# Miniprotein binders against q96jn8r1131to1294, part 126

Target 1, 164 residues: q96jn8r1131to1294
Amino acid sequence: TLEFLENHGKNILLSNGNRTATRVASYNQGIVVINQPLVPQLLVQVRIDFLNRQWTSSLVLGVITCAPERLNFPASACALKRAAWLLRGRGVFHNGLKICEKFGPNLDTCPEGTILGLRLDSSGGLHLHVNGVDQGVAVPDVPQPCHALVDLYGQCEQVTIVNP
Short names: E, the ipSAE of ESMFold2; O, the ipSAE of OpenDDE; V2, 0.75 times the mean of E and O plus 0.25 times the DockQ between their complexes.

## First folded at step 10 (miniprotein)

Design Yb (at its last look DockQ between E and O 0.86; V2 from the best seeds 0.00; counts 0 for: pae E 1.7 > 1.5)
Fold by OpenDDE base, look of step 10:
Structure Yb (fold): chain B 164 residues (1-164), chain A 120 residues (1-120)
Amino acid sequence: as target 1 above (164 residues)
Amino acid sequence: MKVLVIIFSDDPEILKRAEEIARELAEKYGAEVRVIHTRDYSPNEAVMEAYEYDADVVIIIVTDEEKARLVYEYLKEDMPDVKVFVIVEGGEEAAKRLEEEGVDAITSPEEALEALRKYL
């Protein structure tokens, strides 16, 4: 069963069998990691449950290739400088550096109820899914094993892992 | 070195000062400078701008002490390696209050430049 790891950002409260993450304070310290590594053809999805418009920006979605159980999470995924491929807004980032300016829809403008998914293809390409629609390869040839990461940042205050 | 100047004020004098600071940093010290003028304040706006610009230094010009404190705290939390300076237009008393709370508050652009010279 897919669930969030107990090792998470300081402002996160897990519930619903660790399938729901809620950021209960501020706008940051909201990183969570899904327990099972991504394997080819496995679609991992989260639903945006609640947005707080007091803040700017929204969730960051991506993968890490380091061991998540021992990771000391920074306040924001943007500060990850190693082993990280992230989607923020319309940008793709690798180890904190923007490697693509425009990819898929703008994550900052996704409304509540949006279902975001990550999937590895057989060639190691990382796909973004939005409401079940494959947006294409965000990152080619991602190292394995890797784990899906969600940063409940800015407006995004709650997400839930959902099945396809 | 990348310097981000964020202005949370509509005061024309403040804007002028910010531009002068930016020019001096660029011309005399070779810094890359971006100046942002925001009318609408978002609590984490400064942080996001700093991330996007990949700033080494953030200079905040603000009239509100509470905003100054919050922005400073957010930057220090999210970007601990970034040097932050706060220019408060509330005068010396406001600066003192912020300093008591641990904020690197300055009262003039000249002070900021002087502090920055040590890092350039």
Scores: ipSAE 0.561, ipTM 0.805, lowest interface PAE 1.0, mean pLDDT 90
Fold by ESMFold2, look of step 10:
Structure Yb (fold): chain B 164 residues (1-164), chain A 120 residues (1-120)
Amino acid sequence: as target 1 above (164 residues)
Amino acid sequence: MKVLVIIFSDDPEILKRAEEIARELAEKYGAEVRVIHTRDYSPNEAVMEAYEYDADVVIIIVTDEEKARLVYEYLKEDMPDVKVFVIVEGGEEAAKRLEEEGVDAITSPEEALEALRKYL
């Protein structure tokens, strides 16, 4: 029953029972959030469906700890300065501050068909999965409740929630 | 205060003027300055560079009026708290048209430094 939340970026259209998000304009305004918080043993996975090379950079993954249903999203996840942990390019960011230079693969080079996953471990560590392979702990102690976020930024124009 | 200077040209005279602007910003105002030289026609490159640098001010140096308009609009939409100035090389008429549309368009480095003096 994982779906993208109805509250999302202005350039997003939801389809496929709200499991597919498409950015239909520009390069930004593409934030989507999964409709239930992360809990241990829940793996949230999205597949990159479409990339458009006319733009620079690609999708951002992460979590927010503020309630997402009525949140006013910024134009891009890069502008989140509170209650946010983001995986962008090769880095990990907390509230806009880079806290790790290199974790997992470079998200900007992930091709169409790549499946990216987020889950919490039992101690609140945030894990990244890439094509089913656990990359380890990106963030060791994320406050709960937290909500999985995808920003269809730059090149990334479509993602679909897929089952583990 | 962090200033990002982005140059959308390979013209040697424009590159030289951009270096002069960066030097004067550092010397006269004590600014921390990063200069990016690119021929990339992706408007969101400027936005990403501004995020990576955590810029307070962005100066765009271009010759193309439509490029200037588009990049300015994207920076203001994505980063509304960042001050953006556009230097349109070779184009007083282009700068006037941009100003009529609400773009902070400037025709010379001297005008850019003057505008920043009031901001700083």
Scores: ipSAE 0.564, ipTM 0.766, lowest interface PAE 1.7, mean pLDDT 87
ESMFold2 (binder alone), look of step 10: mean pLDDT 90; pTM 0.924

Design Yc (at its last look DockQ between E and O 0.41; V2 from the best seeds 0.52)
Fold by ESMFold2, look of step 10:
Structure Yc (fold): chain B 164 residues (1-164), chain A 120 residues (1-120)
Amino acid sequence: as target 1 above (164 residues)
Amino acid sequence: MKVLVIIFSDDPEILKRAEEIARELAEKYGAEVRVIHTRDYSPNEAVFEAYEYDADVVIIIVTDEEKARLVYEYLKEDMPDVKVFVIVEGGEEAAKRLEEEGVDAITSPEEALEALRKYL
């Protein structure tokens, strides 16, 4: 089944059979990765369980194309300079460079209970789902294999993998 | 070269000094400079703004030595390749204490310009 990998950010505590990630300190060091690569039929969904509004910005979603099991994660996903496509706020980022200023809703305003999903289409396009609604293609041609990544950044302190 | 100047003060003298720093950096180094003024920043706002601007250099202007230390540490942890300078309006003794701890603390705009000239 889908779980967060044991290799994760330093401030993460895994629970609920490794399906729940909690950031237990600071605002960063909260990167988690889903244990299976994305394939066109796989929808990875997480629910935002807990937000702390003292911080600026919120979770980052995306994919990495390097093998995640032994990767040394930076303090935040936005510092990934290779093999990373990220959704942050309303922006889309590739290797730390903003490549789209506005895509979908602003992730920084998603309340607790929001369910966010990542899926590849048959052309390798990366789709964002918000509460079951497909927001379209954020990134048109993501190399495979890739793994879904969540950075429990800023306001976001807890997420749980949920089934479709 | 992109330089972000973040000001955590409403003091008119500090705001004027920050504007002068920004103008000198643009004229002397051809830097692209963004100035952000905030009164009530969250602890990680400087990191957020540095990512949004894709900054190469961040200059933080604060009045509180402990906030200066915290903001510096967050920037260095999250963005280790970004050059960070901190101006603490508590005077030279506060800057000296921070420097002894490894913070790039400065007391004047000329110190930032001198450091950037050596970087070039």
Scores: ipSAE 0.599, ipTM 0.809, lowest interface PAE 1.5, mean pLDDT 87
Fold by OpenDDE base, look of step 10:
Structure Yc (fold): chain B 164 residues (1-164), chain A 120 residues (1-120)
Amino acid sequence: as target 1 above (164 residues)
Amino acid sequence: MKVLVIIFSDDPEILKRAEEIARELAEKYGAEVRVIHTRDYSPNEAVFEAYEYDADVVIIIVTDEEKARLVYEYLKEDMPDVKVFVIVEGGEEAAKRLEEEGVDAITSPEEALEALRKYL
């Protein structure tokens, strides 16, 4: 069963069998990691449950290739300078550096109810799914094993892991 | 040392001053400086720029006190080890208001340079 790890950002409260993450304070410290590593053909999806428009920006979605159980999470995924591939807004980031300016839809404007997914293809390409639609390869060669990461940042206050 | 200068103003004089600051920091202190001019960046976007640049110091030049405060607060929360200076065009009164709210506010580029000299 896909669940969020107990090692998470300081402002996160897990519920629903660790399938729901809620940021209960501020706009940051909201990083969560899914327990099972991504393997080819496995689609991992989260639903945006609640947005708080008091804040700006929204969730960051991506993968990490380091051991998540021992990771000291920074306040934002943007601070990850190692072993991180992230999607923020329309940008793709590697270790904190933007490597693509425009990819897929703008994550900052995704409404509540949006289902975001990550999937590795057989060639190691990381795909973004939005409401079941494959947006294409965000990262062509992701090192494995890797774990899906969600940063409940800014407006995004709650997400839930959902089945495909 | 990496210094990020963020300008939230279209005032040509402010832009000129920012460039002068950047030049001095680079030439006299050997700092690596990036200058960003924006009118509509959110506080979070400013923070993201700091993350991307891996800034050690952020200098905010702003006319809007609220934006200055928010950017400052976000930076301090997300990047507590980063030094943040705010140059507010509202003058001494604006600076005082920001100081009352815990913002390290200065009124001139010269003051910023002086403050930075302690860290460079």
Scores: ipSAE 0.509, ipTM 0.796, lowest interface PAE 1.2, mean pLDDT 90
ESMFold2 (binder alone), look of step 10: mean pLDDT 90; pTM 0.924

Design Yd (at its last look DockQ between E and O 0.84; V2 from the best seeds 0.00; counts 0 for: pae E 1.9 > 1.5)
Fold by ESMFold2, look of step 10:
Structure Yd (fold): chain B 164 residues (1-164), chain A 120 residues (1-120)
Amino acid sequence: as target 1 above (164 residues)
Amino acid sequence: MKVLVIIFSDDPEILKRAEEIARELAEKYGAEVRVIHTRDYSPNEAVLEAFEYDADVVIIIVTDEEKARLVYEYLKEDMPDVKVFVIVEGGEEAAKRLEEEGVDAITSPEEALEALRKYL
């Protein structure tokens, strides 16, 4: 069963059998990682449960290729400078550098109830799903093993892992 | 060297002073400079812009001491290696209070340029 790892950002409280992550302070320190690496056929999905409109941006999605169990997370996923591919707004970032200006819908406009998904295709391409709809390949050829990451950054204060 | 100048005001005088800083940084010091104007405040907006630009230095130009403190704290938390200067317009006492808290606070654009010479 998919769960968030016990190693997470300092402002995260895990609940619901470690399937729900809540950011209980500030706008940052909200990195969570799924407890299993992505493999083809695995669709990792989270639902946006709660947004606090006082903040800018909503959340960050992506993957890391470092082993996450003992990793010292930065305050924000955007500060990851190695082994990271991230989606924020409409941008795609590799190791902190924007590599694509416009991919898929703007994640910052997704309302509460939106279900966001990540999966690998057979070529190692990273796909974004939004409410069950495949948005295509965000990142070609991601090294494996890689681990799905959500940063409850900005408006997003709670997400829950949901089944496909 | 990438310098981000963030202006939390639509005041024409503040905008003019900010453009002077940006021009001098580019012409005299060869810095790559981006200037952002906003009078609306989402507390973490400055951090997002600094990440997107991959800034080495952030200069915050503001009239509100509490906003200055908060934005400085967020930038240092998320980007501890980024040098942050705060210009509090018309606020000598506010700048002094911020300096007592460890903020690199100054009262004028000319003072900012002098402080930056060592980091460029």
Scores: ipSAE 0.531, ipTM 0.778, lowest interface PAE 1.9, mean pLDDT 87
Fold by OpenDDE base, look of step 10:
Structure Yd (fold): chain B 164 residues (1-164), chain A 120 residues (1-120)
Amino acid sequence: as target 1 above (164 residues)
Amino acid sequence: MKVLVIIFSDDPEILKRAEEIARELAEKYGAEVRVIHTRDYSPNEAVLEAFEYDADVVIIIVTDEEKARLVYEYLKEDMPDVKVFVIVEGGEEAAKRLEEEGVDAITSPEEALEALRKYL
C-alpha cells in the first residue's frame, strides 16, 4: 500500500493511514515522501485537498534518488541540491537548477481536487499526469530506484494519496 | 556574488536609497545586484525571489517590523546559508526591537555596506 513515510517535514501531520499529509503551520517544512519506490508503469497519484490562498506558490512534485528514510529534509524542496528532480510551477528542476522553463500545466494554479500523478516509463522517463491525463515526459532518464516526493508548499496545505 | 535587495515600501526616498546601494555594490565591489520592489507580496514570495535569483545576500529594506521579522525568519529557515540584512526605516528603536528578536537589523545603508565588505 502506498503511504507517506514517517520521515517528513516538521510541519506535516500524517493521517488516514499515512495517506493524507497536512501542513499544520506556516508555508514550508512540508516535504513528504511516498514509501514505495517508483517502478515502471506504476502510477502514483496525490490529490490536492486544501489550498490556503494566504501564501504564494503551491506544491512541488518530483522524485529523489537517495534513501528517503535517512534524508534530512530542508525547509523547502527548492533547497535540495542532490538527487532531486522537481516540478514547480511550470518549471523542471534538477538539484536546485532550472532545466526546463515551461513544462505542462502550472502547478501553482491547480485547484483543489486536482489529481497529480508521477509515472516512470520503460525507458526511465518520468511522466506527469494531471487528472489522469499524461502531460508527457518531464525528465527523460531518471535513475532508479527513486521515490516520489511532494512538498506541501505555499498554498498547498493538504494532499492525499489516491488510487488510479 | 549575487545580492538581492527587497524593498517593502512605497517611499520614493527608500527606493532611491536602494538604487544607490545597488549601484555602489555593483561598481565598487563587483556584485550582481537585483532590486525588487514589493507592495503586496506575501512574506514567502521574498523567499521564492531569493531562490530564483540564487542570492548569496539578501538586503531587506522595510518600514514594517513584523514583515521584516517574518521575511528574515523565512529566509533563515529556507536559505540558511544566505546572509540577510535588514534595514529598518523605523529608526533605532525599531532596529533594537528586531535585534531582540534575533534579526540582524541595520539602521543605515552605510552600515549594511560595511557589513557586506567583509563578505565581498
Scores: ipSAE 0.655, ipTM 0.848, lowest interface PAE 0.9, mean pLDDT 91
ESMFold2 (binder alone), look of step 10: mean pLDDT 90; pTM 0.924

Design Ye (at its last look DockQ between E and O 0.78; V2 from the best seeds 0.00; counts 0 for: pae E 2.7 > 1.5)
Fold by ESMFold2, look of step 10:
Structure Ye (fold): chain B 164 residues (1-164), chain A 120 residues (1-120)
Amino acid sequence: as target 1 above (164 residues)
Amino acid sequence: MKVLVIIFSDDPEILKRAEEIARELAEKYGAEVRVIHTRDYSPNEAVLEAWEYDADVVIIIVTDEEKARLVYEYLKEDMPDVKVFVIVEGGEEAAKRLEEEGVDAITSPEEALEALRKYL
């Protein structure tokens, strides 16, 4: 029942019942948002399906607290300066400000087939899961409601929502 | 003011001049300056580096006109509020062609300092 919203980056093509997002041009304009807000213990998972190594860097994961259905998305998640908590590489960012230098694995090195998950705990802590393994709390108190966001940036050209 | 200087050249003279401009930016403008030298071609590398540094200004030093055009276009698309200057070493005609296409292209580091007064 989890799907990517029809409101997404302009280079995204949705398929597979809106569970698969493909970036069909360039390296950017690839923001997608999950159609349901995160609630405690809901695990949203995406699998990296395709990487194009001609680009540098890879996907960004995170959450936004703005209502996503009518947002005008920027070219990339790096331009989200408001109501956004992002995981990129090993860094954690809040509204463009790095708040943690090193958390979890380096997202830029995750190969095709990696399954990445986002979950809120009962205290509002945002957890990253990698191949089913909880990496701990990336952000301790995320306001609700929030929506999971994926930016198919750089090398990452396709992801699919998968069931836990 | 955060200034990122990206060097797409292995020429020791270009590297030396880039370090000199970085020192002058820090002294004359009180700028925080980061200098990055890269040989690897990645079409979006400059955007990544500018984003990670949270740059206000990007100065690209390159000898290849096509790379200059590509990097400029990506920065302006992804980071439209960042000021971007391109130095095309030894390429006065290339710099002129880039200027005619709307790229802020110059032929020497000294011109970069002068151009920055307009955006300060």
Scores: ipSAE 0.357, ipTM 0.641, lowest interface PAE 2.7, mean pLDDT 86
Fold by OpenDDE base, look of step 10:
Structure Ye (fold): chain B 164 residues (1-164), chain A 120 residues (1-120)
Amino acid sequence: as target 1 above (164 residues)
Amino acid sequence: MKVLVIIFSDDPEILKRAEEIARELAEKYGAEVRVIHTRDYSPNEAVLEAWEYDADVVIIIVTDEEKARLVYEYLKEDMPDVKVFVIVEGGEEAAKRLEEEGVDAITSPEEALEALRKYL
């Protein structure tokens, strides 16, 4: 089953068989990684459970290609400088650098209940899904193996892994 | 070098001082400077502004010690390589309190400029 790894950001509390991540303090230190690597045709999805509008911005979604069990997480995913492809707002980032200005919907404005998904296609393209709708290829050639990463940042205080 | 000046005050004198600092940094030191006046910003918004601007240096001008501490802490956590200066408009006692908490607090713009000169 898909679960969040025990190696996670300092402000994260896992529950529901490690399928729910809650950031219990501040706005940051909320990185979690899903245990199973992404493989072609596997759709991994998380639901935004709670937003705290006291903060600015929202969750970051992406993949890492390094070993997640040994990763020392920075305070935010944006500080990952190696082996990281991230979706933030409408932007796509690689190792902290913006490589695309406008992709898909703005993650910062997704309401509670939104289901966000990541899927690799057969060519290594990373797809974003929003409420079951394929938004297209965010990253055309992602190295494998890779793991889905969620940063519970800013407004996003809780997410849950959901089945397709 | 990119310098972000964040003002957490509605005091016109503080705004004037910030602009003077910005001008001096730009003219004398060739720095790129952005000045942001924040009123109802969430504390993490300052971090986001620094990220977006790709700031090398952040100068916080603030009257509220708690806000100063929080913003400083957040910047240090999320952007550990960024140099942060806090100008507290609360006098020497406020600066001392912040320093005791590990905040690089200064009491005058002149001190900030001097510190920046050494850093630049």
Scores: ipSAE 0.664, ipTM 0.838, lowest interface PAE 0.7, mean pLDDT 91
ESMFold2 (binder alone), look of step 10: mean pLDDT 89; pTM 0.919

Design Yf (at its last look DockQ between E and O 0.52; V2 from the best seeds 0.00; counts 0 for: pae E 11.4 > 1.5)
Fold by ESMFold2, look of step 10:
Structure Yf (fold): chain B 164 residues (1-164), chain A 120 residues (1-120)
Amino acid sequence: as target 1 above (164 residues)
Amino acid sequence: MKVLVIIFSDDPEILKRAEEIARELAEKYGAEVRVIHTRDYSPNDAVYEAYEYDADVVIIIVTDEEKARLVYEYLKEDMPDVKVFVIVEGGEEAAKRLEEEGVDAITSPEEALEALRKYL
């Protein structure tokens, strides 16, 4: 039932029943959003299917609290200055500001086949999962409703929603 | 005003000149300056860093004409409101070729400082 929304970055092609997102041009314009808001029992997972190693940086993962269906996405998630909590590299960002220097693994080094997961705990804490392993709370109190977001940036050219 | 300086070279003379530019921008013009040293950044890495810093101006210091052109084009496409200057360490002929292609190429640090006076 989990799918990427039809409203996405302009370089994205959706396939596999809207469960696979592919960036088909350039290095940016690759923002996708999961169609259902996060709730405590929902683990949203994506698998990195394809990386292009000519790039140095890779995908961004996070959540937005704006209604995503008609939102105008910027070229890159780092330009989201409102209603966004993002994981990039090893850092955690809120509305473009770094709020944590090191959390979890470096996303820029995750290989093809890595499964990345997001869920909320009962306190509104946002958890990152890497290959099934909970990395802990990245953001302690995310407002609800929020939607999971992936930016297929740089190296990351394809991801697929997977079930646990 | 936030100025991002990206140096696509490990040449000690270029790094010294770039440090002089950055120091003068900060001290004489009150700019907030961030400097990134790399020969390996792709054009999209430059765009990402400009977003992350919230740059108003990007100065690219480079010896590779093609890299200069690509980074300039990526920034112009993705961030049209950001002012971009290219300092090419290949001399006047390289800067002239880039300018003929529509790149805002500068041959000296004094030209970068003078250009920025118009925006400060």
Scores: ipSAE 0.000, ipTM 0.274, lowest interface PAE 11.4, mean pLDDT 82
Fold by OpenDDE base, look of step 10:
Structure Yf (fold): chain B 164 residues (1-164), chain A 120 residues (1-120)
Amino acid sequence: as target 1 above (164 residues)
Amino acid sequence: MKVLVIIFSDDPEILKRAEEIARELAEKYGAEVRVIHTRDYSPNDAVYEAYEYDADVVIIIVTDEEKARLVYEYLKEDMPDVKVFVIVEGGEEAAKRLEEEGVDAITSPEEALEALRKYL
């Protein structure tokens, strides 16, 4: 069963069998990691449950290639300078550096109820799914094993892992 | 040292001053300076820029006190080791209001330079 790890950002409260993450304070400290590593053809999806419009920006979605159980999470995923591939807004980032300016829809404008997914293809390409639609390869060669990461940042206050 | 200057103003004088500050920081102090002029950036965008640039110092030039406060708060929370200066066009009163909220606000670019000289 896909769940969020107990090692998470300081402002996160897990519920629903660790399938729901809620940021209960501020706008940051909201990083969570999914327990099972991504393997080819496994689609991992989260639903945006609640947005708080007091804040700006929204969730960051991506993968890490380091051991998640021992990761000391920074306040935001943007601070990850190692072993991180992230989708923010329309950009793709590697270790904090933008490597693609325009990819897929703008994550900052996704409404509540949006289902975001990550999937590795057989060639190691990381795909973004939005409401079941494959947006294409965000990262062509992701090192494995890797774990899906969600940063509940800004407006995004709650997400839930959902089945495909 | 990397200095990020973020300008949330269209005032030509402010823009000119910002460029002068940037030049002085680079020429006299050897700082690497990036200047960003924006109208539409959210506070989060400013934080992202700081992360991407790996800024040691962020100078915010704003007319909007609310934006100044939010940017400052976000930077301090996400990047506690980054030195942040806020230059507010609203003058002394605006600066006082921001100071009351815990923002290190200054009223002129010259003050920023002076503060930076002590920090550098």
Scores: ipSAE 0.232, ipTM 0.617, lowest interface PAE 2.2, mean pLDDT 88
ESMFold2 (binder alone), look of step 10: mean pLDDT 89; pTM 0.920

Design Yg (at its last look DockQ between E and O 0.05; V2 from the best seeds 0.00; counts 0 for: pae E 5.0 > 1.5, placed apart)
Fold by OpenDDE base, look of step 10:
Structure Yg (fold): chain B 164 residues (1-164), chain A 120 residues (1-120)
Amino acid sequence: as target 1 above (164 residues)
Amino acid sequence: MKVLVIIFSDDPEILKRAEEIARELAEKYGAEVRVIHTRDYSPNEAVLEAYEYDADVVIIIVTDEEKARWVYEYLKEDMPDVKVFVIVEGGEEAAKRLEEEGVDAITSPEEALEALRKYL
């Protein structure tokens, strides 16, 4: 079963069998990692449950290739400087550096109820799914094993892992 | 470890908080701490001070986000190994804006101390 790891950002409260993450304070410290590594053909999806319009920006999605259980999570995923590929807004980031300016829809404007997915293809390409629609390859060659990461940042205060 | 605390305000409450930070850093972590406060301190002067003090860590307490960003950027350019934290007065939104600009911004002294633990 897909769940969020107990090692998470300080402002996160897990519920619903660790399938729901809620940021209960501030705008940051909201990183969570899904327990099972991404493997080809596995679609991992989260639903945006709640957006707090007090804040700007929204969740960050991505993958990490280091062991998540012992990570000392920074306040935001943007501070991950190694082994990290992230989708923020319309950008793709690798180890904190923007490597693509425009990819897929703007994550900052996804409304509540949006289902965001990550999937590795057989070639190691990381795909973003939005409401079940494959947006294409965000990262062409991701090292494996890797884990899906969600940063409940800004507006995004709650997400839930959902089955495809 | 040398920690420089720079306060861009004459607000008594800010000064008090800075002193508290300084005290905790010194007493609990054995840091050598210098506190500088001036409302008219320029970013360049702040960088110079950090350089002259040979600071390992710089904590900036500021109300002006732009100034904070400038100081941070200058420090990172001139002193890339220095860890810089910004305590921004103005709440979480200000901190958020700075964070999104790549500045390590925090909203409380306690947060600063926690962040610094790995360096002390």
Scores: ipSAE 0.199, ipTM 0.668, lowest interface PAE 1.6, mean pLDDT 89
Fold by ESMFold2, look of step 10:
Order: C-alpha cells, then structure tokens, then sequence
Structure Yg (fold): chain B 164 residues (1-164), chain A 120 residues (1-120)
C-alpha cells in the first residue's frame, strides 16, 4: 500500500495509517515522501485537506532520485540542490534551478479538495494530474528509481494519499 | 558573492536609495546583486526568493519595525547560513530595539558596506 515514509520533515505528524500528513508548526519542515518508487502504471495521488491562508505560496510536488529512507531533509524542498525535480507555483525546477516558467495550473491557488497526482510514462516522463486530468509531461526524462515527494509548504497544512 | 535586496516599500526615495546601495555593492565589492520590490512580501515568500537566487546575503529595507523582525526571524530560521541585514529607514530607535533583540539592524549604507566586508 502507498504510505508516507517514516523519514519526513520534523514538523510532520503522520496519521490515518501513514496516509495523512499534517504540518503542525510554522510554514516549513514539511517534506514527505511516498514509500514506493514511481513505476509506469503507478499513479500517486494526494488530496489537499487543509490550507492556512496566513502564509503565502503552497505545497511543492515532485520527485527525488536518491534513496529516501535515510536522507536528511532540508527545511524546504526548494533547498534540494541535487537529485530533485520539483513543481512549485507554475514553475518546474531541477536541483533548485527553474527550467520551465509555466507548466500546468498554479499550485499556489489550488483549493482544499484538489487532488494532485504524479505518474511516470513509458519514456520516464513525469506527468502531473489535477483532479484526474493529465496536464502532460512536466519533466521529459526522470532517472529511475525515483520517489514522489510532497512538501507541505506555506499554506498547505495537510494532505492525504487517495486511491486513483 | 550574491546579494538579494528586498524592499518592503513603494516610496520612490527608498527605491532610489536601495538602487544606489545595490550599485555600490556591485562596483566597490564586485557583488552580484538582485533587487526585489514589494510592500506585502511574507517571510516565506522572501525565503523562496533567496533560495531561487542562491543568495549569500539578504538585505531587507523597511520602514516598519515589526515587518523587519518578522522577515528576519523566519529567514534566519530557514536559512541559518545566510547573512541577513535590516536597514530601517528613518528609524534609529527601532534599529536599536531590533539590535537589542539580536537582529543585525543597520541605519546607514556605510554601516552596511562595512559589515559586509568580511563576507567579500
């Protein structure tokens, strides 16, 4: 079953059989990783459960290609300078560098109840899904193995893994 | 060295002064400088901008003591290795209160440049 990995940001509390992650302090230290690598045919989906409008910006979504079980996570996913491809706002980032100004919807404006999904295609392309709708290839050639990552950043205080 | 200057004001004189500081940092110290202007930047947005620029130093220019404290504290928490300075325009008393709290508060461009020399 898909769960959030026990190795996570220090402000995260896992619940609901490790399928729900809650950020219980501040705006940061909210990195979580899905416990299984992405493979073709696997769609990893999370629902945005709670947003706190006190903060600006919202969750970051993406993948890492290093083994996550013993990784020392930074305070924010934006500090990942290697082995990371991230979607933030409308931008796509590789190792902290913006490689695309606009892809898909603005993640900073997704309301509570939005379901966000990540999937690899047969060519290693990373797809974003929004409420079941494929937004296309965000990153054309992601090395495998890779794991889906969510940073409960800024406004985003809770997400839950949901079935496709 | 990369310096990010964040201006929390729409005041034309503060904007002009900030550009002069940026020019002097570039010319005298050979710094790469980015200037960002907003009245309503939250601390977590400033952190994102600093990471995107890969800043070594952040200079915050404000007229509001509470804004200065708010942004400084969150930048230092999230990015402890980044040097943060605060210039409080027209607020020597506010700068003194911030310094008593451990904030690197500066009241003049000359003081800012002198404090930065050990990072160049």
Amino acid sequence: as target 1 above (164 residues)
Amino acid sequence: MKVLVIIFSDDPEILKRAEEIARELAEKYGAEVRVIHTRDYSPNEAVLEAYEYDADVVIIIVTDEEKARWVYEYLKEDMPDVKVFVIVEGGEEAAKRLEEEGVDAITSPEEALEALRKYL
Scores: ipSAE 0.185, ipTM 0.581, lowest interface PAE 5.0, mean pLDDT 85
ESMFold2 (binder alone), look of step 10: mean pLDDT 89; pTM 0.921

